# VHH binders against G2/M phase-specific E3 ubiquitin-protein ligase (G2E3), part 9

Target 1, 328 residues: G2/M phase-specific E3 ubiquitin-protein ligase (G2E3), of Homo sapiens (Human) (q7l622r371to698)
Amino acid sequence: IWNSALDAFRNRNFNPSYAIEVAYVIENDNFGSEHPGSKQEFLSLLMQHLENSSLFEGSLSKNLSLNSQALKENLYYEAGKMLAISLVHGGPSPGFFSKTLFNCLVYGPENTQPILDDVSDFDVAQIIIRINTATTVADLKSIINECYNYLELIGCLRLITTLSDKYMLVKDILGYHVIQRVHTPFESFKQGLKTLGVLEKIQAYPEAFCSILCHKPESLSAKILSELFTVHTLPDVKALGFWNSYLQAVEDGKSTTTMEDILIFATGCSSIPPAGFKPTPSIECLHVDFPVGNKCNNCLAIPITNTYKEFQENMDFTIRNTLRLEKE
Below, E stands for the ipSAE of ESMFold2; O stands for the ipSAE of OpenDDE; V2 stands for 0.75 times the mean of E and O plus 0.25 times the DockQ between their complexes.

## First folded at step 1 (VHH)

Design g3 (framework vhh_7n9e_1)
Fold by ESMFold2-Fast, scan of step 1:
Structure g3 (fold): chain B 328 residues (1-328), chain A 123 residues (1-123)
Amino acid sequence: as target 1 above (328 residues)
Amino acid sequence: DVQLVESGGGLVQAGGSLRLSCAASGFTFSRYWMYWGRQAPGKGREWVSGISYSGGSTAYASSVKGRFTISRDNAKNTLYLQMNNLKPEDTALYYCARGTSLPYESGHEFDYWGQGTQVTVSS
């Protein structure tokens, strides 16, 4: 299926208006007249194959990979072309682009800020998590020393004078890993998407195309987050009551914090992985003023407060300001 | 030129101890994972232990875990391997190596290694 489509699209006399019909005919001939299918079924199988190919990385929300053989064979260009043709000819909604990949296509790489969710490489994600969890300048410098060769290789070494310098370091690593590293695949893919004027339409109607191209995680609800976090030993009944009230307030739009913000604060991820989190997310109650997200252990420490108003204010303040600094 | 020079090998009885040293020069020692490997007669090279840039992370082959301790002195550009409870099976040429793997990468790949120091453990 993929090879038949690729051969048809690479043909010197290739016509984008007819390429899918030719590929579908070739595929049907290869499997005989009894092979069940339609043009739409062929496009569905082709898009499924593309989504699961080595050209993209990530589990559900996908970014471009850096595959040297694929670059040599111009496969990123062909992938963009196939996607464009499928969209024009009534193929399925792809629904697998990361918001980051989509924003790079619409607004440009320079106006796009990647997040930890964009990092499918376990080791790179662990480096970012370790940097984010540093609590002293000495600890941060120790972590940098440990990954020094990596940071030098990717051009992200910077002067560290205060603990807050960790946010700019993380921004630099994310920018390199998700955007700069895949620059050549991205430009090639983008050129393919210009087929039949599709990229121009994506850029003209971004909200409509985001709905079609981007992965839509299952909506996070108060119930989902409440059930996701297991209670650590020795729970504080009042604090857990305030936590459940807070989740309901967020769901009802009575907080500036979103469910995604809470999950990112606790785990570094904006959505629940298909296989779940490892370790299992947990919540603990501490005699502290402000919540703490331990992303390395998927543990959320919530404050024990005298009033719900104090609880909500401290949750909103800490989550909002922590995530704002990570974005900037 | 990158140079790695091992020392400290010799003949020792089973149950004994040896401390190996590796003097590194020609590169910024503190910026590399360093490894100890060994090669027994008629066998390929196998890794023994690895240590991160700062010494904060160490790794050991299962055959030596609990008996060997890797350490480094970045001020002296020197790598060490403390070998305790030596067994006849530990008889090999021991060499130090500069890692090509980043601290978080899997595998134990080397781009430079020394000529080695012979360790012979008698029964």
Scores: ipSAE 0.000, ipTM 0.093, lowest interface PAE 21.0, mean pLDDT 80

Design g4 (framework vhh_7ocj_1)
Fold by ESMFold2-Fast, scan of step 1:
Structure g4 (fold): chain B 328 residues (1-328), chain A 122 residues (1-122)
Amino acid sequence: as target 1 above (328 residues)
Amino acid sequence: QVQLVESGGGLVQAGGSLRLSCAASGFTFSLYAMGWYRQAPGKQRELVAAIYSGGYTRYGDFVKGRFTISRGNAKNTVYLQMNSLSVEDTAVYYCARETSGFLHPTSYFDYWGQGTQVTVSS
């Protein structure tokens, strides 16, 4: 399917309005009396091959890769072109773009802030998690020393004087890894998407196209999060009672915090990976005023408070303000 | 100040098992990836297994299915469970801590233990 599509789309007499008909004919010639059955089936198979190709990275929500052979063969341009033609000819909703990739197409790379979920490279993700979980300037400087060569290579070395400097460092690493590193693939892909005016339509109607192009994470519920986090032996019964009440309040819209916010605070991810988290998320009860998210261990420390009102206020305040700082 | 101390090596018959331990000190253990390397006489040091702070593991092709790496963050210790040992597993085994550098697998680790000898007899 992919090779038949490439042959059709690369033909110098190619007409994008009839590209699907040409690709379909090539496929029928290859199978003789057997064929995909319909143009819609062909487009579905083509989009599946595209989604799972080396041109994209990530498990469910995908960003562009940096593949030197694909760049040499102009495959990012061809991918954008195929996607545009499929959309115009009534192909399936792709549904695999990260929100970050989509925002780069609509608002531009300079107006887009990537998040940890955009990082599919495990080693890079671990560096970001370690930086985020530093609790002292000394720990932060030690981590930077350990990854010094990497930070120097990507141009992200900066002066560290306070613990809060870690947020700007993480922003720099995310910006490089997710946006700057793949700049050439992105520009090539964007040119392909201009086929039949599709990119211009995406930019004109972002809400509608986000629903078609972007991955929609599974909806999180109080039950799902309650079951996701394992409790340590001999937990504080009252604090756990407040935790379960808080999850229900969030689900019922009685908190300014979302289920996604809670998950990001504890794990750095907005959705549960298909294979689950490693290590398994856990909950710990501490005699502190405010919760702590340890993303390295997927551990959420909740405060032991005298009243539920105090618990909810402290949870809402800390989660909201921590996530605000990490985004900026 | 970083110290890595291996233990658990020794002499074992082919088909037997050994459990290696590495006690770490001088750094925040839970935040670092830890690894096990081995070196046989006249050969280069090669990666046996690595475990990252998040629990993700990586293994050398020659040990997959036989060896298991794990860690106890509360005890600042990393472990290597070695099952179904063969004479080809005979080597000095080294514990290592993650370093800066993603260019080469061996450059991932900047501190090394003194090594512990594993000898497998036929």
Scores: ipSAE 0.000, ipTM 0.093, lowest interface PAE 23.6, mean pLDDT 79

Design g5 (framework vhh_7qbe_3)
Fold by ESMFold2-Fast, scan of step 1:
Structure g5 (fold): chain B 328 residues (1-328), chain A 122 residues (1-122)
Amino acid sequence: as target 1 above (328 residues)
Amino acid sequence: QLQLVESGGGLVQAGGSLRLSCTASGRTFYMGWFRQGPGKEREFVASISWSGGYTYYADSVKGRFTISRDNAKNTLYLQMNSLKSEDTAVYYCAAGSTLEGIYSTPSQYDYWGKGTRVTVSS
């Protein structure tokens, strides 16, 4: 199916209006009627092949890869064409684009801020997590020294004088890894998406196309988060009661904090990975005023307070302000 | 306010084992062991995160020493195996004031015990 599509789409007299018809005929001639019996079945299999190809990376929410052989063979351009033609001819909703890839197509790479969830490379993700969890300038400098060769290679070395410099360093690493590293594949893919005016329509109607192109993470609920976090340390019954009440308040819209914000604060991820978290997310109750998220261990420390009002105020304040700093 | 009390020190033969304990009067965050040998500067031995999930060791003790903690008992442990004469020192327990981190620098620890002496005979 992929080879039949490539043969049709790479033809020097390529016509988008007939490309699917030609690919379907080539498939039937080579494999007979034992393969997809309809044009819609063909498009579904083609889109499945594309989604799972080496051109994209990530488990469910996908960004473009940097594949030198694919670049040499102009496959990113061909992928853009196939997606555009499939959309026009009533093919399936792709539903696998990251929000970041989508925003780059609509608003441009320079106006797009990647997040940790965009990083499918385990080693790069670990560097970012370690930088974000540094609590002293000395620790931050030690981490930078340990990954110096990597930071130098990607052009992200910067002077570190205060702990808050870690936020700009993380922003630089994310910008390089998710956007700059894949610039050439992205431009090629973008040109392919111009087929039949599809890219222009995506840019004109972003809300509608986001629902078609982008991966929709599983909706987080109070029940899901409550079951996700295991109590591994000496529990405080009252504080755990406040935690459960807080999750319900967030679900009911009675807090400025979202379920995604809580998960990011504790783990660095806005959604639960398909295979779950390693290590398993956990809760600790501490005699502190404000909560603490240990992203390296997927652990959330919640404060022991006398009243629920104090608990909610301290949770909302810390999570909101911590995430605001990380977004910059 | 917070008090750290070390115990378990003593005389041990080279190649032997010894377990040190450090009991805190209250909740602790990241913790570590440091030592000071005869005529030497105080040096890092091992550190452990508040959860016990992360540990960090000085190169000289890797593979021989194991740091662990029991938060229910407010107690830190150092299991010392294959002891050498150069391990002879006063061992100090230390605790930090922040939840996150594992640190090897003395200045990053806010609370210190008075030390327990370990002597490794030839």
Scores: ipSAE 0.000, ipTM 0.108, lowest interface PAE 18.7, mean pLDDT 80

Design g6 (framework vhh_sonelokimab_d1)
Fold by ESMFold2-Fast, scan of step 1:
Structure g6 (fold): chain B 328 residues (1-328), chain A 125 residues (1-125)
Amino acid sequence: as target 1 above (328 residues)
Amino acid sequence: DVQLVESGGGLVQPGGSLRLSCAASGFTLDYYAVGWFRQAPGKEREFIGAISSSGGSTYYAVSEKGRFTISRDNSKNTLYLQMNSLRPEDTAVYYCAAVRTGYSWDLKPSHYDYWGQGTLVTVSS
């Protein structure tokens, strides 16, 4: 099916403008006058093949790969073209793009900050985890020395003077690995997506197309997060009451923090893995001003405060600023 | 039939050493990062350590670093775990697992593609 599709789409007499009417189906969720079975069955199989091809990497949420043979054969361009044509012809919602890949298409790579979940390469992910878990400047310098050749190769060597320098180092590695390394595949793919004006539509209607293109983790609710985190022994009853009130406020849209932000802060993951978290996420109450996310242990430390207002303000401030620092 | 098969488990005295092997059958480990996990009765599955597809990178759980060493021999399609200074608390079923290189980076059990049957290690006097 991939070879047959590739031959058909490369045919010099192929006119991608044939089915522009089908573009309205995507926006209005209306299956028009086409024979629904045969064409959509073909496009479904083609999209499944693309999703599982060497052109993309990642488990559920996928980014572009760097495949030298695929680049030589112009396959990233053809993939973008096929995806655009599939969308116009009423094909299935792809549903496999990472939010990062989507944001690169909509806002540009220069305005997109990748996260650890975007790294499917085990060795690179290990380097990032080790850097993030460093607790002293000496440990950080030791890790950098062990990875020196890699960091030099990718142009990410930085002067390390304080422990906080690890955040910029991680940002540089993520930027290189997820964005700069795949720059040529990305530009080729992007050009393919311009077929039938699809890229321009994605950029014009990002919320609608995010719903169609991006992998959707299970919707996070106050109940789901409340049940996800196991309470440590000797909890503070008032602080736990504030935690539950905070989750409800986030669910109700009364906080700029999202459920996803809370999960990333505590675990480093934007979604719950299919088999759950190991170790099991936990919550502890501490006599501190601000919450702490220990991603190594999936532990969220919440502050013991006198008022709910203080609790929400400190939660919102710390989570937003920590994620901004890690993602920027 | 694609499978991982652990071997080398058994009874060992406290302070002793054991070497576990994990042989891949029906596929090659060349493109897989591989790890060792253990599960004691009534406990969750615990990460021990992992080694990259090339063997160039290793990661260990802090509690096991210095006592356990992971290695691989791709020519034999086999993964090894050298366990030294064993304690009664190390008694568990030991599992090997493989995750496709360039796929999921997560060291959590949920992100591994293939799992072995497990081999029992008992540390007692």
Scores: ipSAE 0.000, ipTM 0.113, lowest interface PAE 19.7, mean pLDDT 78

Design g7 (framework vhh_7n9e_1)
Fold by ESMFold2-Fast, scan of step 1:
Structure g7 (fold): chain B 328 residues (1-328), chain A 125 residues (1-125)
Amino acid sequence: as target 1 above (328 residues)
Amino acid sequence: DVQLVESGGGLVQAGGSLRLSCAASGFTFSSYWMYWGRQAPGKGREWVSGISTGGGSTAYASSVKGRFTISRDNAKNTLYLQMNNLKPEDTALYYCARLHPGSYYTLDSGAFDIWGQGTQVTVSS
């Protein structure tokens, strides 16, 4: 299926208006006319092959990889072209793009901020988590010293004078790893997506195409998030009651915050990983005014407030502010 | 040269009012979420209020909700805190703080990159 598509797409007489018909014919000829598959079956298998190829990385929500051999063979361009042609010919919704990859295509890399969930490399993710959870300048400098060679290699070394310098360092690492590292694959893929004017349509109608191209995590409900987070300290009954009411309010659309926003705030992930979280997400109730997400431990500290209205306002404010979700 | 300068503090009797101002300079004020915090004698630093870039979202500590109002004037690069029905428990040094642009993961103690010197508020019993 992949080889049949490559043969059709690399043909010097390539015509995007009938490339899928040619690939489909080649596939049928390979198995004989006695064993015809449907055009839709062919496109579904082709999209499944692309999703699971070495051109993309991540489990469910995927970003582009950096594969030198694939770059040399122009495979990122071919992938973009195949995806564009599949969309025009009524192929399946791909449904595997990260929101970050999609935003890079629509708004440009310079206007896109990656999140921890975009990092499929375990070692890089651990560096980011360690930096993000440093509580002293001495700890931060120690962590940087341990990963000095990596930070130097990627051009993210910066002078550390205050603890708040950790936030710009994390931003720099994410920007490099998710965006700059894959710049050449991205430009090649983007050029392929211009086939039949598809990229132009994606940029003109981003909401419609996001629903087609981007990974849709299993719909997160109040029940799912409530069950996901384990209470591991002596519970404050009122605060936990407010937490459950807040989840219901979010589900009912009575909050500006989404279930995805809550999960990102607590864990750095926009969806529940296939293998689950480790450590198991937990809730603790603290005498604090605002919630705190500890992504290293997947722990959400919720405030103990006198009223539910205060609870919702402080949750909404902190989560929106932390994730830069300003919607004035 | 990034700077935050608080003013408006002073001695006031319980039940009184004060309006604090924070003058920002050296950065694009309208691009930052802003906070008021306070540190009372014998207590740790606590957050009082926060406001989004355009002023459309606000939050308050439970201890001040209904009594304090945060606002901002982006044209004047100024943050305000209107404090009504002041209590002796409100006695503290009040700071304005700018949220670090990269703090989109946490609001821990390191999330704020610029702090003012503070303005003292003393509420007599």
Scores: ipSAE 0.000, ipTM 0.249, lowest interface PAE 17.7, mean pLDDT 80

Design g8 (framework vhh_7ocj_1)
Fold by ESMFold2-Fast, scan of step 1:
Structure g8 (fold): chain B 328 residues (1-328), chain A 123 residues (1-123)
Amino acid sequence: as target 1 above (328 residues)
Amino acid sequence: QVQLVESGGGLVQAGGSLRLSCAASGRIFSIYAMGWYRQAPGKQRELVAAITRGGSTRYGDFVKGRFTISRGNAKNTVYLQMNSLSVEDTAVYYCATEIGSSYYGLPDEYDYWGQGTQVTVSS
C-alpha cells in the first residue's frame, strides 16, 4: 500500500484529482482482480499506514519525528500530500495529530507551547520531570549538572539564580525537543499539506479541522478511574463492589456527579497528568457516613454502607456540595 | 565520525533464534538513537527496530512480539534478539545511528550505516 501510493504520488504525470484511482488500481493489481476492496478501504489503509509510520512519534497523540533517512527521501512532503488528498477524496478522519502539531500548522511554531505529553522520548521526559520536581536551587543545579551535556548540546543552558528559573528551562527544553528539533520535517510536511489548498482550509477553519485531525483525549471512563485508584489498607469487598458500580452509574449518566468531579474531589485535578499522579491515587474504605477526599495524598476514603442506594446518595451529596462550596 | 560494526549474522533454521550485535566506535558524541533495518533482494530497506538513548523502543509490525531491541551497558552497543525466525526474515540487516545537532536543532551529520550482516533462514 505505502510503496504503491508513493510510486503513484511521485509520478511526474501525477494529478491530485485522479491520484486515488491510480493508486487504487495499482494496489488492486497487486492483490489480483478478485480483491473486493473500495477506494475508501484503500484510503483507510493508507492513513493507518501513515499514522503508524516512522514519520510520526507518540502513542495516540502524535508529533513529527526526526528521521534523517525519511527527510532525505522527501517522505514528510509525500506524507503531507497523501494526507491532503485523502481528506479531499473522503478518506477517514486521521485523528492522530497532537494539539501541538496542529497549533504549529495553524498559528505557527513560535506561537505554540509544547507540553510534557508531547515528549515521547523517555530520557528527555525524565529530565523535564526531574527539573519540575526540584524544590531548592541546590537541587535544581544538581539536576542541571547531571544532564549538562544534553542541555549544552541543545543550547538550553541558563544561569540559575532562583528556583522559578526551572520553568523557563523546561519551556526551552520543550521548545527545542518538540518544535526546533523537527523544524525541517515540519516545513516539508507543511508544504505537502498545501496540496489541493488543504493547509489554507485548515488555517481558515481550525475548529472543524481540529476535530478531524487531532487525537481526542480519552474521556474519563469507569475503567480508567477504576484502574487509576489503587486499593490501600485492608479492603472492604462490599464497599469496593459499590465503588465499581458507582463508577459505572456515573459513566451511564445515572448520577449528577461526573468522572471529572470524582477526580477533582480526590486529587484536585480534573484530568490525569501526562506523567501520572504522585503519589499514586488510592482508595481507602472507612466506617464513615460520607466520603473524604485527601488531595495532599490523592486518597479517596469511601464509606462502608449497608446498601448501594445509600452509597450512591452519600457519594453524590458530598462530592456535589464540596465542589459547589469551592466554586463560591 | 562514527563507525558501526555488525556481528551475529548467519544461517539458521526456521523457528530458531539469532542475536545481532552492533558496536559503535569513533567519535560517538551525541548519539541519540540506534536501530536495525533490513533489506531483502529486490525490496526496499525497512525499519526492524529502534531504541533511543533513554531506552524507548519502536518496532516494525512484522516483527512485534518476536524481536527485541536492547542497548548495552556501554551505551555504544545495540542488540537485536530475533526469535521464531521464518524464511521471510531472510535479508541483510543494517545497523544505523542518529546523531543530534550541537546547537541549531538540526543534525550536523546524517545517519550512519554499517556494512550489513546477512541473515538466512532455511526452511
Scores: ipSAE 0.000, ipTM 0.090, lowest interface PAE 22.6, mean pLDDT 77

## First folded at step 2 (VHH)

Design c2s (framework vhh_sonelokimab_d1; at its last look DockQ between E and O 0.00; V2 from the best seeds 0.00; counts 0 for: pae E 23.9 > 2, placed apart)
Fold by ESMFold2, look of step 2:
Structure c2s (fold): chain B 328 residues (1-328), chain A 124 residues (1-124)
Amino acid sequence: as target 1 above (328 residues)
Amino acid sequence: DVQLVESGGGLVQPGGSLRLSCAASGFTFSSYAVGWFRQAPGKEREFIGAISGSGGSTYYAVSEKGRFTISRDNSKNTLYLQMNSLRPEDTAVYYCAASPTLYDWLRKHGYDYWGQGTLVTVSS
C-alpha cells in the first residue's frame, strides 16, 4: 500500500483512503527505521495535500472550511489525526494555520477574535468592507438594509443608533463566519488532534506550536542551509565553492529560486522540522549536468561544472521545473 | 496518442558508426527531457544518457566514456544518438524515453513514455 500511496502523491492522484491506511501503518510500525527518507517525503506530501484540500480555506494562511460531505465522512477527524501522527513522527512543520485557527485550538473559540483576512468568501468580505467604510449612520443603515436577509440568517442584526455600532456588527459577522459556521468541523478536527496526546501538547506549549503550525515567512538563510548539509564525499573544492556562492546569490535575491525551493528539492520539506531531519541531510558532487534531490535520503547531488554561471543555470532550471511539475 | 519511434538500428561492423533517431509525437516535445537506454541480451536495461527539453544540458552515464553523443532537434521533434567506435559489447536493443524533467530520467520507475526499441548488432 505504501508504494501505491507514494506513487499517487507524486502523480497528483491523492486518495484519502491510502493516506489514512499509511498513517495507521506509521503509527503501528517501525516504518521510518528502514526507509526514513520515504517517510519524510510521504509526510511532506501529506501536509501539502491537507493544506490544499477542501477541508481548509484561505490563500496564505488557512482556516477550516464548512464541507458537509467531508464532515459526514469524518475527514476533519482524520485530518487532525494525520497531522498529530505526522508531528509525533518528526514530519515537516505544517505551517499553514491562520493565527485565528491556532488561537481557537489553544485558547478556545470564545476567546478568539477573527480578522477580515480570515474571510475567503468574496461576498462576505465585501459586506464587511462596506459596513466598515460607512461614514454616516444613514449610510450604515442603508448598507444593512441591502444585506438584511444575510444578517438575519446568521443572527447578526443589530439596532443601529451611532456610527460606532458598525464595529460590533463587523465583529459579530466575523465571529459567525470564521468560528461559529465551522463549529462542528472544528470539534471533529480537535478530536483527531487528540491522537497521541498532541492537542494537549499544543495547548501546553503554545509558543513552540505556533512556530510549527502557523503560516509565517520562513527565515532560511545561506548560512543555515550551508551548515544543514553535511559533505559526504571527497570534496570538489570548486563545486562546493559554487554551491556556497549559489546560496549567497539566492539569499541576495539574485535568483528566482528561493531557499525554500532548495530545501524542498533536497528533502521534500519547505522548512526544517523541529526534531531535525532523519537521515541528516548531505551533499555530494557528481559529474552530471543537473542536480539531483534524493528526498528519501535527504541527499542533494550538485553538478560539477566549469563555470559558476553554468552551475547556477543548471541549479535554477532543475529546481524550478521539478517543483513546478510537483505543484501542478 | 503519445508515440516514440526509434529508427536507424541494424547490423554494423566493429569499429563502425551508427546514428539512431527517435521521432516523437503526441506531446510537446520541447518541454520534455529525452534520452536513451539499451538492453543487451541477458542483461539489465542500462541508461546511456539524456538531454534537457531545451537541449542546453546533457547527461551521459559514466560507463559510456564519451563514444556516444546525444542531441535533439525540437523543430523536428527528434532525438538522436550518434554512436562511434562500436564494439560487439554494444549489441543491444536501444530505447528512447521521455519525461517532463531530466530529474525524472535519473529516478528508477519515473519515466513517462517509452519507445518500442531498435536493435543494434555489432558483429564481425
Scores: ipSAE 0.000, ipTM 0.090, lowest interface PAE 23.9, mean pLDDT 78
Fold by OpenDDE, look of step 2:
Structure c2s (fold): chain B 328 residues (1-328), chain A 124 residues (1-124)
Amino acid sequence: as target 1 above (328 residues)
Amino acid sequence: DVQLVESGGGLVQPGGSLRLSCAASGFTFSSYAVGWFRQAPGKEREFIGAISGSGGSTYYAVSEKGRFTISRDNSKNTLYLQMNSLRPEDTAVYYCAASPTLYDWLRKHGYDYWGQGTLVTVSS
């Protein structure tokens, strides 16, 4: 997915304003038949890849990393561009940016103060902690002696005269490690985010975009999913009743299936994109035994069964097995 | 005999500038890191900054960075301290010192040689 995306986005004929079309090529088909794919599923997978890529560092909240190979390949720019395109074309909320990274984008690196939590490197974090916890000038000097080569290398070597100097030293180390060290990656990434004017919007509406870029979406509820999926055809009243009961059961933990599983099954996404779904999600009642998810049109076909028990069993079985196979 | 002799001290007004010199003799000047200390009346001696033997590396006390500049001329065996934007609290006796390495300057007892000091008074 990543390589295909890179090739597509780097193509000279690629226009980020145009609709994204996804097609799957079946390798064993002698006829080269293409099947339409889900755009939002593709973008979801792409964002997941970016989050877990070597371009970022950290656990829950992430900053940009310094990767020389990635720089040579201009991947930070591509990542920014991909993120911008994803947001505009209906991708999920990334939600993995650190506040520091976000603040650098909005207010500038010169106006941003990193914190210890921004440091993913264990050794650097330990140095900072040791400096912060020093109780005497002698201890502080000892620590500086131990990490002398590192401090000299990063240009933060300063002699200590008072214990309070430890605060400035820590500030300098954090400034270098979190911001200055990744200056080039950041500039490239920022240039990528200018795609489709996304960076400008981020800067103009920081509160709105903070929730999108720095926070994971809230958990899905039965109410949210019930309202999200609309019925467009003549409904089977009994089947719709079972659907609502099923959502409630899932919310209550009475099923092994989660709300996210249901959404993935129907749309290819585990969360609602900031731009919403296109087309709008819908429910259909079909005279089938098992549900059918169509990720391309965001349509969930639910079975018409005689009993709720049968309905629940068929839903759970199909959703669980489908997701399992897709992960393989 | 090893000698470090400071000069250039005197009376200066607040906001003024002053350049101190330290003339070294009796040892291989370029093989030593050299730097500056100061001691105000009733206070402990405090570090200002130091420069490596080759002059390629300098570091300063956290509180003094940007206002004071240390340089050296190995051909003249001389160490310099340029002080700008002087304040009354900068009033002190200023000392030059020599140590084998910059690393040694981080150690409380790592200085081989000391000057006699020069008085700087900042007053209106």
Scores: ipSAE 0.000, ipTM 0.200, lowest interface PAE 17.0, mean pLDDT 90
ESMFold2 (binder alone), look of step 2: mean pLDDT 80; pTM 0.809

